# Ledger of designs, part 61: VH-VL binders against Cytochrome c oxidase assembly factor 8 (COA8)

Target 1, 167 residues: Cytochrome c oxidase assembly factor 8 (COA8), of Homo sapiens (Human) (q96il0)
Amino acid sequence: APERGAERRDTAPSGVSRFCPPRKSCHDWIGPPDKYSNLRPVHFYIPENESPLEQKLRKLRQETQEWNQQFWANQNLTFSKEKEEFIHSRLKTKGLGLRTESGQKATLNAEEMADFYKEFLSKNFQKHMYYNRDWYKRNFAITFFMGKVALERIWNKLKQKQKKRSN

## First folded at step 9 (VH-VL)

Design k37 (from k1 with light chain K55E; framework fv_ebronucimab)
Fold by ESMFold2-Fast, scan of step 9:
Structure k37 (fold): chain C 167 residues (1-167), chain A 121 residues (1-121), chain B 111 residues (1-111)
Amino acid sequence: as target 1 above (167 residues)
Amino acid sequence: EVQLVESGGGLVQPGRSLRLSCAASGFTFDDYAMNWVRQAPGKGLEWVSGISWDSGRISYADSVQGRFTISRDNGKNSLYLQMNSLRAEDTALYFCAKAPRFLYGSYFDIWGQGTMVTVSS
Amino acid sequence: QSELTQPRSVSGSPGQSVTISCTGTSSDVGSYNYVSWYQQHPGKAPKLLISEVSERPSGVPDRFSGSKSGNTASLTISGLQAEDEADYYCSSYTSSSTYYVFGTGTDVTVL
């Protein structure tokens, strides 16, 4: 595969190989798509007065992001590897080489590739079902915890307002 | 300093119930998922059940689903396993094990010494 | 429950290297970099040896190394020593009906 020079920027201010959120940011930062998972990472802003509940929510979101990134990175690698093996196997069965006379990669027609996609989806159906179930459970937990953090923030504001009215 | 101590094991007849406890010390118990792992005499390890830091996510091995109940009391730094309808094949050393994160996590970094459960007539 | 496949036993002489394979499916080893290895001496609780495919916890010698390719993870013990004689178990997070799965276990003998 051709080299991608932009991805090998060591000291560039920005790049996929050296993602860095802006300094002095008071917001979460969304980075470029990961090379393997194609998902955009979120870098979480950490306030100095972060409560224990806010810290737990942030860590839960970070853990979920790591889990999600790993799943899709490995899924994409597996898909690419199996696709290449399928193409290689079918070309060998037909008595064809991996390269055309012009030096290009030999390819299969749409009907043959449809067979691969159907087999891949069928074989991975249960795995994707379990991934979706886990994804929903994680998002439910995050949403529930976001609710707890919101209630804590409302409670703290109400307590401050009540103290101001007393004084 | 970081320690897990199991208790509650013993000899019990098939069809009966038993409750295991695991006492945790030396770490912030409510920040980590907890698990039960068992090992039958001379056999390998089998994951039994796991519970998230807040008890919001619980899972069981198919072999114990519907018979065992995992629970935790964060105020007491304790993990429990209620075992109902015990079978001879439940005979094993039961380990309490800590995950490194809130949900199940990728590995178990701290293990107890285990408590022996023998199910026999 | 579903288990990861390991050889029943491997053996080597002191100073040599041995490798233990751990083969799963695309729903566990193939989907996540959440593979761990445990060492268990007779009568003792398992001890974490390797986490997240290749990470060594504090106190584990660099003679122990882990790797993964596709659905197979491997533990390599270089400079084999008598004290390495033990049972070794791999494990993985799984996106199946159970949360976690252990390997069948491998008995390492130092001849």
Scores: ipSAE 0.343, ipTM 0.738, lowest interface PAE 3.5, mean pLDDT 84

Design k38 (from k1 with light chain K55D; framework fv_ebronucimab)
Fold by ESMFold2-Fast, scan of step 9:
Structure k38 (fold): chain C 167 residues (1-167), chain A 121 residues (1-121), chain B 111 residues (1-111)
Amino acid sequence: as target 1 above (167 residues)
Amino acid sequence: EVQLVESGGGLVQPGRSLRLSCAASGFTFDDYAMNWVRQAPGKGLEWVSGISWDSGRISYADSVQGRFTISRDNGKNSLYLQMNSLRAEDTALYFCAKAPRFLYGSYFDIWGQGTMVTVSS
Amino acid sequence: QSELTQPRSVSGSPGQSVTISCTGTSSDVGSYNYVSWYQQHPGKAPKLLISEVSDRPSGVPDRFSGSKSGNTASLTISGLQAEDEADYYCSSYTSSSTYYVFGTGTDVTVL
């Protein structure tokens, strides 16, 4: 019978949404995009016979996901806040209200918004450069551990194959 | 007891070398990143160096880069700091501090009592 | 290396509330919810007081609370007691060349 899983979302104190996988997950589960970071969380399945090396890889991936989600959640909130402040400031200097006569949110033209984007990118350049460096270091470490886990699994299969042949 | 105990500090002349040790007990040492933090007399805290659980990721403060080397021996539950080309500015109480995670920690949950390093002629 | 900016000193009377600010940049406090606070009494090692902006470790009274807005984190001590007289340091993870940075420190005096 097809069993329908239930999904649950909770908002964390950090402003990051939480996702809960279906009750009987036997594989890694990918959730819907987080409201703040726009990243899909991965919920890792823990096998009963997880090796110490496999556990370390899983924890490394979990730690990297947490770091990545926090960075993008805060980056997106900062962008939204600064964009809103910029729009309000420019409308105020023009003597315009926050909404048009039709009741829609007042907006700036493309030339005015270009000023905001240019300033935002310039201001955040160093921040993104450091993020990219750390991101590459983390992915290198994860790739290295994935290789170690793969070698461990190959070795275990060879041991099983040899034992099977000797019987 | 969950405990970190530093040793190896002392009086040393500028330009000389000194090696600090930190002995860990009461927790699974190789599951955590470890750090050195120093505090000059009457001054604030300064992060010096950090090392991941497997020694695969190591970082240094700009002030010590090229002069200090952090290392660990997971078989001995020990953290080390090799300090070369010591300067008067390196005079400080050196703390060993544990992060809650493998690569980094947003905080240090366990601290040692510190070992005093005095660089003077 | 750069440090997070804190006021040099803050004072209050027993039972009052005091707040310590910790101002960083977009590459540390502004990018991550990885801000911690430490309490240091004279002659002692620092003690973790708050982790990850607002989480209290076991044994830390509810009167200590943390928050963050933009590039500034804050520690609030309500119901100030004589034993709270100490130095307080904030710290943040950073992805720069120095992956961890401490604040300049604040001396809290209970009058």
Scores: ipSAE 0.245, ipTM 0.712, lowest interface PAE 4.2, mean pLDDT 83

Design k39 (from k1 with light chain E52D; framework fv_ebronucimab)
Fold by ESMFold2-Fast, scan of step 9:
Structure k39 (fold): chain C 167 residues (1-167), chain A 121 residues (1-121), chain B 111 residues (1-111)
Amino acid sequence: as target 1 above (167 residues)
Amino acid sequence: EVQLVESGGGLVQPGRSLRLSCAASGFTFDDYAMNWVRQAPGKGLEWVSGISWDSGRISYADSVQGRFTISRDNGKNSLYLQMNSLRAEDTALYFCAKAPRFLYGSYFDIWGQGTMVTVSS
Amino acid sequence: QSELTQPRSVSGSPGQSVTISCTGTSSDVGSYNYVSWYQQHPGKAPKLLISDVSKRPSGVPDRFSGSKSGNTASLTISGLQAEDEADYYCSSYTSSSTYYVFGTGTDVTVL
């Protein structure tokens, strides 16, 4: 025959909940730098009683992080590729091999590398300007939503205090 | 069923105005960014305008900047495009398209059937 | 209007494979993995075929695949079928004054 379980009394104290998802922080966690973007990802904690407004804020932050991670991963890849191509091209023009007599990777002097950095910066100036503009717009939206969530939490606390006083 | 239904198209003379509407159903409208995309007869797709879920972020294609205004009414599950100072080159089938996210998003997962706008004398 | 460059047309026989390229700039395809592909049959609205470079929505056959290298994204249709005859458009998010750009479109003909 099937046995019924033991006592099913609530374990949480009346009026207070402290439960978090298993094996996760009850707060946002910052991870190690991503291999490609070199940015630290934020792992967002999702409370069991997340409001629709809190969910929207979290999703906005997640969308912004994904956009930011992709941009920098691709920029870093492009920089590395173009740097190697520049070095290879200049060494070929000089009739030099890709490695020194000691077997190490051949390098260009500081003056030649300065030329590369100047060209790269100039070429990508407008793109980085648009990125910064979009980044500020996204942060403004997030900040605005953080304010809305804060006001919702304050209002809910006031409602709870009023209810307790009337009881 | 998730669907978008456009309306408001028609024949209009150059320099006049027209207002397009898009009625959404089958999903939580105020959770997604919405867009207008147009296609001239026999031509390709052109993104026209986009609006975030809360109307806080709006953008336009250079070809319509200053002439078109995108707006939404989340209480009515409706998207709008107010088109002013219409030109012959604005003649196209206008599609309502949904992004998968609150902001502009990376793609358009749901499309309406379109409403035809013809700008001609 | 700035557009992503696609070949005007590609053709193949049933069962063959065709590939459509989509070339942009470092400010769109080159900066983001936010490339999508759409299939449009005559008289119909576009249908999402591929999102985020290579992801297939539910209901899209695995014959359709996407990839990206540098400033160029590609859509490959393997095992070409008669119903694949349609116009195909790529699209990308962009780092500019606007947020999206579409490709010039490619007419796929199944011979």
Scores: ipSAE 0.441, ipTM 0.758, lowest interface PAE 2.7, mean pLDDT 84

Design k4 (from k1 with heavy chain L103K; framework fv_ebronucimab)
Fold by ESMFold2-Fast, scan of step 9:
Structure k4 (fold): chain C 167 residues (1-167), chain A 121 residues (1-121), chain B 111 residues (1-111)
Amino acid sequence: as target 1 above (167 residues)
Amino acid sequence: EVQLVESGGGLVQPGRSLRLSCAASGFTFDDYAMNWVRQAPGKGLEWVSGISWDSGRISYADSVQGRFTISRDNGKNSLYLQMNSLRAEDTALYFCAKAPRFKYGSYFDIWGQGTMVTVSS
Amino acid sequence: QSELTQPRSVSGSPGQSVTISCTGTSSDVGSYNYVSWYQQHPGKAPKLLISEVSKRPSGVPDRFSGSKSGNTASLTISGLQAEDEADYYCSSYTSSSTYYVFGTGTDVTVL
């Protein structure tokens, strides 16, 4: 079939129609997945008039993101390393080579890989338990500060509305 | 100029207590995690304790757990280390050190000159 | 506390290159890219030389370089100078969210 919708259209410039909506200029940006953690980083938008409380919330979220990135980067690296060691050990036990005839890495069937996954989860249970505890503590703190920021913003809007009404 | 200045060190008898202070200047103190690192005379560096920007995360080396307490006062740009039940092996130069923003515990980019604690009978 | 293993001393002549190794485990150097190097002259506080395995802070000469392979990190000083005579410590982040470990330290002598 012929190409559909490949055409880019540009209308005559108008200042109003070319401006981004206010909400788009005031939001966080999500980046590509990190090579090691496989998590997408959030680049936080910093408002011109950021309050001390808003700054604390942003810092807490940034610190939590860095902590998450470090944890999952290490967990994924450990998983990949131990998976390769498991596969090589099993192939050696079977008397098979580490590479296929085409030069690609040899692999195990789903039944054998299930044993690895079960063993990996059991081995890392304590680590994941501590991660979950810290994750909940961090999210509780973030939620608490989000509430404080929301109340501050509501109060400030009410004060601004009152001032504008008086003038 | 970014600076960290430790104080409160001195000679103290075993079993007693001592409180160290670290005054920070030249940067936004409440943006950064802070740490205490010590060095016994003629020996290497040993990490002692760390505290996050909001005091929400605190950790200690096993050698001082239960005896030392780290704290901070962001309004005064100050870090503290309360040392209880002091032992001869706690004798060391105690450094105050700052971590970079959002990288709690990763490395220390700014160090103070240290304050000497001597525990001897 | 567990320490990262460094050679006690390394020596070289002016203009030569010296390398200091820092060997840890899979729980620190082998798992994290938060390996740092600190230079300490007698009677002075430690100074950050290298962060995150290979990054130089502003003001550190380019003759100082860092690298890592497996459980071993290395600091290389090229074009060795008299002013480089000092103690060097490596460090690494560990699996604890705030736990930090230093190396045993290496005394660099310029002969």
Scores: ipSAE 0.012, ipTM 0.579, lowest interface PAE 8.4, mean pLDDT 81

Design k40 (from k1 with light chain K55Y; framework fv_ebronucimab)
Fold by ESMFold2-Fast, scan of step 9:
Structure k40 (fold): chain C 167 residues (1-167), chain A 121 residues (1-121), chain B 111 residues (1-111)
Amino acid sequence: as target 1 above (167 residues)
Amino acid sequence: EVQLVESGGGLVQPGRSLRLSCAASGFTFDDYAMNWVRQAPGKGLEWVSGISWDSGRISYADSVQGRFTISRDNGKNSLYLQMNSLRAEDTALYFCAKAPRFLYGSYFDIWGQGTMVTVSS
Amino acid sequence: QSELTQPRSVSGSPGQSVTISCTGTSSDVGSYNYVSWYQQHPGKAPKLLISEVSYRPSGVPDRFSGSKSGNTASLTISGLQAEDEADYYCSSYTSSSTYYVFGTGTDVTVL
């Protein structure tokens, strides 16, 4: 923004605004929820002595986050748009205006909205199925590499401990 | 059925302005981000600018920032590029390209045939 | 501006396989699985061949395949045909000041 003249506000492919952590941290930082995806982005801390394996894990987590942000931003936007169109069409069918006598937005009750949710889920079933499949694959890969990194760190600590014990 | 048709290109002198248009048909225009991509004669592709479905997010390549303005009219299924302070290096075939999603997305699935802009004294 | 590096040209005979590399950096090809490939015949607009590294859009033959390893993405065309003679461009999302960066382009000649 103008208030941050030295810094440019950019967006990723998902449309998520990029924010710097409040202060330099030795840990990952969690940002505010994205306007479209409603998911909180994680800003990853990069150690100066990051191993190739640790880098691979971090890159995989970053890539998975961007994929997840993009999917949910588009799903939420599609849901909101189709929901409003459904409400509008149902109110017209009932002979009701988009606004009540008091000027408030006219709404449908939970039973009427159940028709929309059922239709939306049916229409998006294949998309959600592929998302779940890919989500499981990505989390399996992340867990696998987290295990490898943990073993690497244990081994390095063990090596250092043995070296310290020998004079 | 699904197509993008660019227009507005032509010969223009350096320092002047030109406005390009892109007419979309065969899909729900206001559900997708739109982009401009250019190609200088005998050269490769260069992304110029992008705009989200609602005009809420707009971005430009550094080479055109401050000179070009992207806009859209969803009621007319049209995308525009206002080009000011034109330079010889802006000479290119300008393509209109559709993203697969509401925001910029990661690729362009539909392209127009392009409109030629020649900037020469 | 930084471009993704592709070989200038690749040649093959009908029925052979050719591979085009697309080398970027850790801030584009290396960081994201958002690599796409476009085919452009002389005088025509680019056509999407591959999206998100390896996904083929409807209508693209299965002899076109994409992959990625580290900072390098690859497009492989198996069973080369005369109609494959065209320019090929890779593209990637980038975290720099521009959202998209295209490759330098590769001219594929079918001998």
Scores: ipSAE 0.006, ipTM 0.530, lowest interface PAE 9.6, mean pLDDT 81

Design k41 (from k1 with light chain Y99W; framework fv_ebronucimab)
Fold by ESMFold2-Fast, scan of step 9:
Structure k41 (fold): chain C 167 residues (1-167), chain A 121 residues (1-121), chain B 111 residues (1-111)
Amino acid sequence: as target 1 above (167 residues)
Amino acid sequence: EVQLVESGGGLVQPGRSLRLSCAASGFTFDDYAMNWVRQAPGKGLEWVSGISWDSGRISYADSVQGRFTISRDNGKNSLYLQMNSLRAEDTALYFCAKAPRFLYGSYFDIWGQGTMVTVSS
Amino acid sequence: QSELTQPRSVSGSPGQSVTISCTGTSSDVGSYNYVSWYQQHPGKAPKLLISEVSKRPSGVPDRFSGSKSGNTASLTISGLQAEDEADYYCSSYTSSSTWYVFGTGTDVTVL
């Protein structure tokens, strides 16, 4: 049997919100959206008798979650930064200040912002395509492992029934 | 102790083939992605190829795509690189390197000592 | 295939701080916090120095630190020591047609 540390670990990947399930939980728990990625993190329940195969599935899901959250946190940061730089550049070109007389942030109209969105999407098209491809491949791997875990559980139940019948 | 040991390097003529091996010990080999990284004499590191724990995901650097084949034998704790149609530009020290994850991971935590491949007429 | 751009060489005196930059693209350094740094002494295999931008493996002194801003990662060596004289390589995970890309390498000289 594998040696286990603390009953619950206070671990969070870089850029992901820290959370803990309410009290002692026997189910996965969904946390609030991360402020950078806008994705809800999942805290995975670890059974006392977790098999090696179940552990591999859980780790694969955890690795996929961390990868996904990091991608979107960095994507959102890049989008916000480039959007702000674009707005500031266009306002400077027009001889306008960064703030309105009311103290609000100065903005561009929808027609001007359409240029930024079009350029941003075009610039990042290849990156998003590769992300989507990897996302689907990771989910196929997870689905395949879920199938293996299901088969293992069926086999273990059959083995348990056979043992009871031999008694 | 965790260890990776490469073998199979040598002097080979252009257009010929060579097969590299990497023997792993001290860890559960089939839980990790494995990689080949090379370094030409006096030059920098170049990632060559990677393979997931189950051989379900494989990738190659553009420079070797179609010529090199990565494979693994989890029962023997071994990683392989079959190198076909070798070119002078393939001359390098070839390292076996372990990722900390099942698929490919974020870094290389364990490296072998390397095996030298020299492609010369 | 793309490489991450590093300065060819950096030098400093014992006790000083040196910083090595590693510039990539939005598809590698800019998309993931999966930047690693490796130290290579002459005739030796590379050794993991920093993982995941700023995480130090057991046994790596705290004078080595990593950071990232946009498409550029940096390795800082404070309190430079004679044994730090080596080649340093950055690497980034990428989900484009390949899995990893390495930097061009930086030779650190301790004067």
Scores: ipSAE 0.443, ipTM 0.760, lowest interface PAE 2.6, mean pLDDT 84

Design k42 (from g26 with heavy chain T57K; framework fv_ebronucimab)
Fold by ESMFold2-Fast, scan of step 9:
Structure k42 (fold): chain C 167 residues (1-167), chain A 121 residues (1-121), chain B 111 residues (1-111)
Amino acid sequence: as target 1 above (167 residues)
Amino acid sequence: EVQLVESGGGLVQPGRSLRLSCAASGFTFDDYAMNWVRQAPGKGLEWVSGISWDSGKISYADSVQGRFTISRDNGKNSLYLQMNSLRAEDTALYFCAKAPRFLYGSYFDIWGQGTMVTVSS
Amino acid sequence: QSELTQPRSVSGSPGQSVTISCTGTSSDVGSYNYVSWYQQHPGKAPKLLISEVSKRPSGVPDRFSGSKSGNTASLTISGLQAEDEADYYCSSYTSSSTYWVFGTGTDVTVL
């Protein structure tokens, strides 16, 4: 969140935008980490003469990025919330307050936190398996459409050479 | 409480311009993509335009491309639709709708009550 | 132009189940898991019922469920109630020239 501070904002008027690709970009741009997912988003360049197949590929990549961003944003928020709830619950069970006598936040030792991490991973095992399955399916689809776009571009080059040869 | 309130609708003559506004409250406006969706009297819903949280991605329906301009002011928690060269076919109730952070993901979770635009001579 | 196809109307008696289909193409419903459903009562704004094919937002009864097979998404309303009488619209992300496309809409009549 600090690293994504004011220094990384664009030069747009205050309050209008905090993250934009460079103006007049002719290629894809990678932005700062998302505050929820901690993943860097990609802003895709759209050519003026984009084919329907190229549009399908770009939108599939955009949809996959959004799905991935949403998954990790939700996972990170769930982790943080459950971690805080676990710490508060354990402190309450021990009869300890949320603050130490020095006024700092009370914490659990490494062994107790290890218990939380094991429980969290176990609880979310199926969710992460389904995520991995879907991630591979999405990347397979993207690779397939990348191949189709490549074939279209080869065909268009052949058509252009034929026209130049006939003139 | 999360709210979207549209304004600026009214009766206009063909060929004229109108600007719609949508005031958002109860959520962090600059975290979400915003959209305009319209509904002609007695007809279904039609997506009109959308804008990402950072204005970096903007798109329009073919029916309004080149005539309408979507914009947002994150400092004022406001969304706008500048409608130029209005046609009778643009007559509709215009809804402001919130989507997740990026323009295309993934649904419209909050809707305003709509503002009526009537284009007639 | 391109719009997702829904039946014009479906009807049922209280307590029965009704299903509304939403048929698109490989450029929308068939390729993306971004299908949402909206309920609209006369004179009111649409309300989100289902997001991402099958996910119910907080406050939506479990009587509403969504699914997808190939190019067709479906909304099923079980235990039909009088308050379910409304227009229902599907929506999908699309790889056409627009980002979103809505269905033609279905009028649900109870009794």
Scores: ipSAE 0.000, ipTM 0.491, lowest interface PAE 15.3, mean pLDDT 80

Design k43 (from g26 with heavy chain T57Y; framework fv_ebronucimab)
Fold by ESMFold2-Fast, scan of step 9:
Structure k43 (fold): chain C 167 residues (1-167), chain A 121 residues (1-121), chain B 111 residues (1-111)
Amino acid sequence: as target 1 above (167 residues)
Amino acid sequence: EVQLVESGGGLVQPGRSLRLSCAASGFTFDDYAMNWVRQAPGKGLEWVSGISWDSGYISYADSVQGRFTISRDNGKNSLYLQMNSLRAEDTALYFCAKAPRFLYGSYFDIWGQGTMVTVSS
Amino acid sequence: QSELTQPRSVSGSPGQSVTISCTGTSSDVGSYNYVSWYQQHPGKAPKLLISEVSKRPSGVPDRFSGSKSGNTASLTISGLQAEDEADYYCSSYTSSSTYWVFGTGTDVTVL
């Protein structure tokens, strides 16, 4: 809002952690890993003279980041929940409690956990395949827009050079 | 005034073709993804097709894949749906719907009033 | 092609609260926070009621709220009013051959 100055907030409206670039940053900023997705967010520098094409590229990159963040946040939540359920099920089968005498979570060895990882990967194969397809499509779009922005900047520099040479 | 106005619906025989149009006004048309959603009489909503701001990304519901073609003309602020090999099951009110983002979007924020397509012998 | 599952109908009296569920899969509601709700009165176009699980567009009363847990999203209408009598549809982005799916729809009746 125009009335509000620069401020640093630790949380977004959705409860997701936020960070802010330094006040005088003139380039994109990469932050710490998000609490839920474990992905590092990119905060985009907005030049005062941003072209319409540059704005479209930035918005496309922001849209892709939001899509990517949601997928991995929900995937990580699902993985953690199903892992916990698998461990509880196996411990119940062995007649063991869910906690050790020290109050820590009882665990399974790596060989037992291998079954869970195989089941999880198999069950989610199609979902991950479509995620990867869309990830590549989005990155191809971003690459083409980056190319268009680069060509626009080169053209503007060439126009500038021609005007300087025509004296 | 932000508005979407559909046209081109009508009565058509099975196996024939029909082309729908959607005229957009009051917003920067080429900044947003556009969609077609249909509703058969007395039935629910069904997403039909979507197109990104630049026509680079297009997708269709399985029920219309290979028969319908979505397109847009950003210079005319218009969205189109070319419907070929029409079937009785395609009888529906066809809505034009805008997403708030460049690709497929996250929801449909603006809807037209729809145009009725009736496929009957 | 599967749809998101909603109850066919829910009913309540004025001032009561009703909840509509929208159940999908791990490839749609379970993977994305791109769940939206639409209200449709007879003879009218659908109107966006809730976006991104729980966000209300300007002009939508506070008595409409949305939430999500696992593969199920929910729309709650508190302080039910006569004008809330309408069909309600959920929608979700999906990781599949298509990008969007709608719910089966729920008819809300105010008794």
Scores: ipSAE 0.574, ipTM 0.783, lowest interface PAE 1.7, mean pLDDT 84

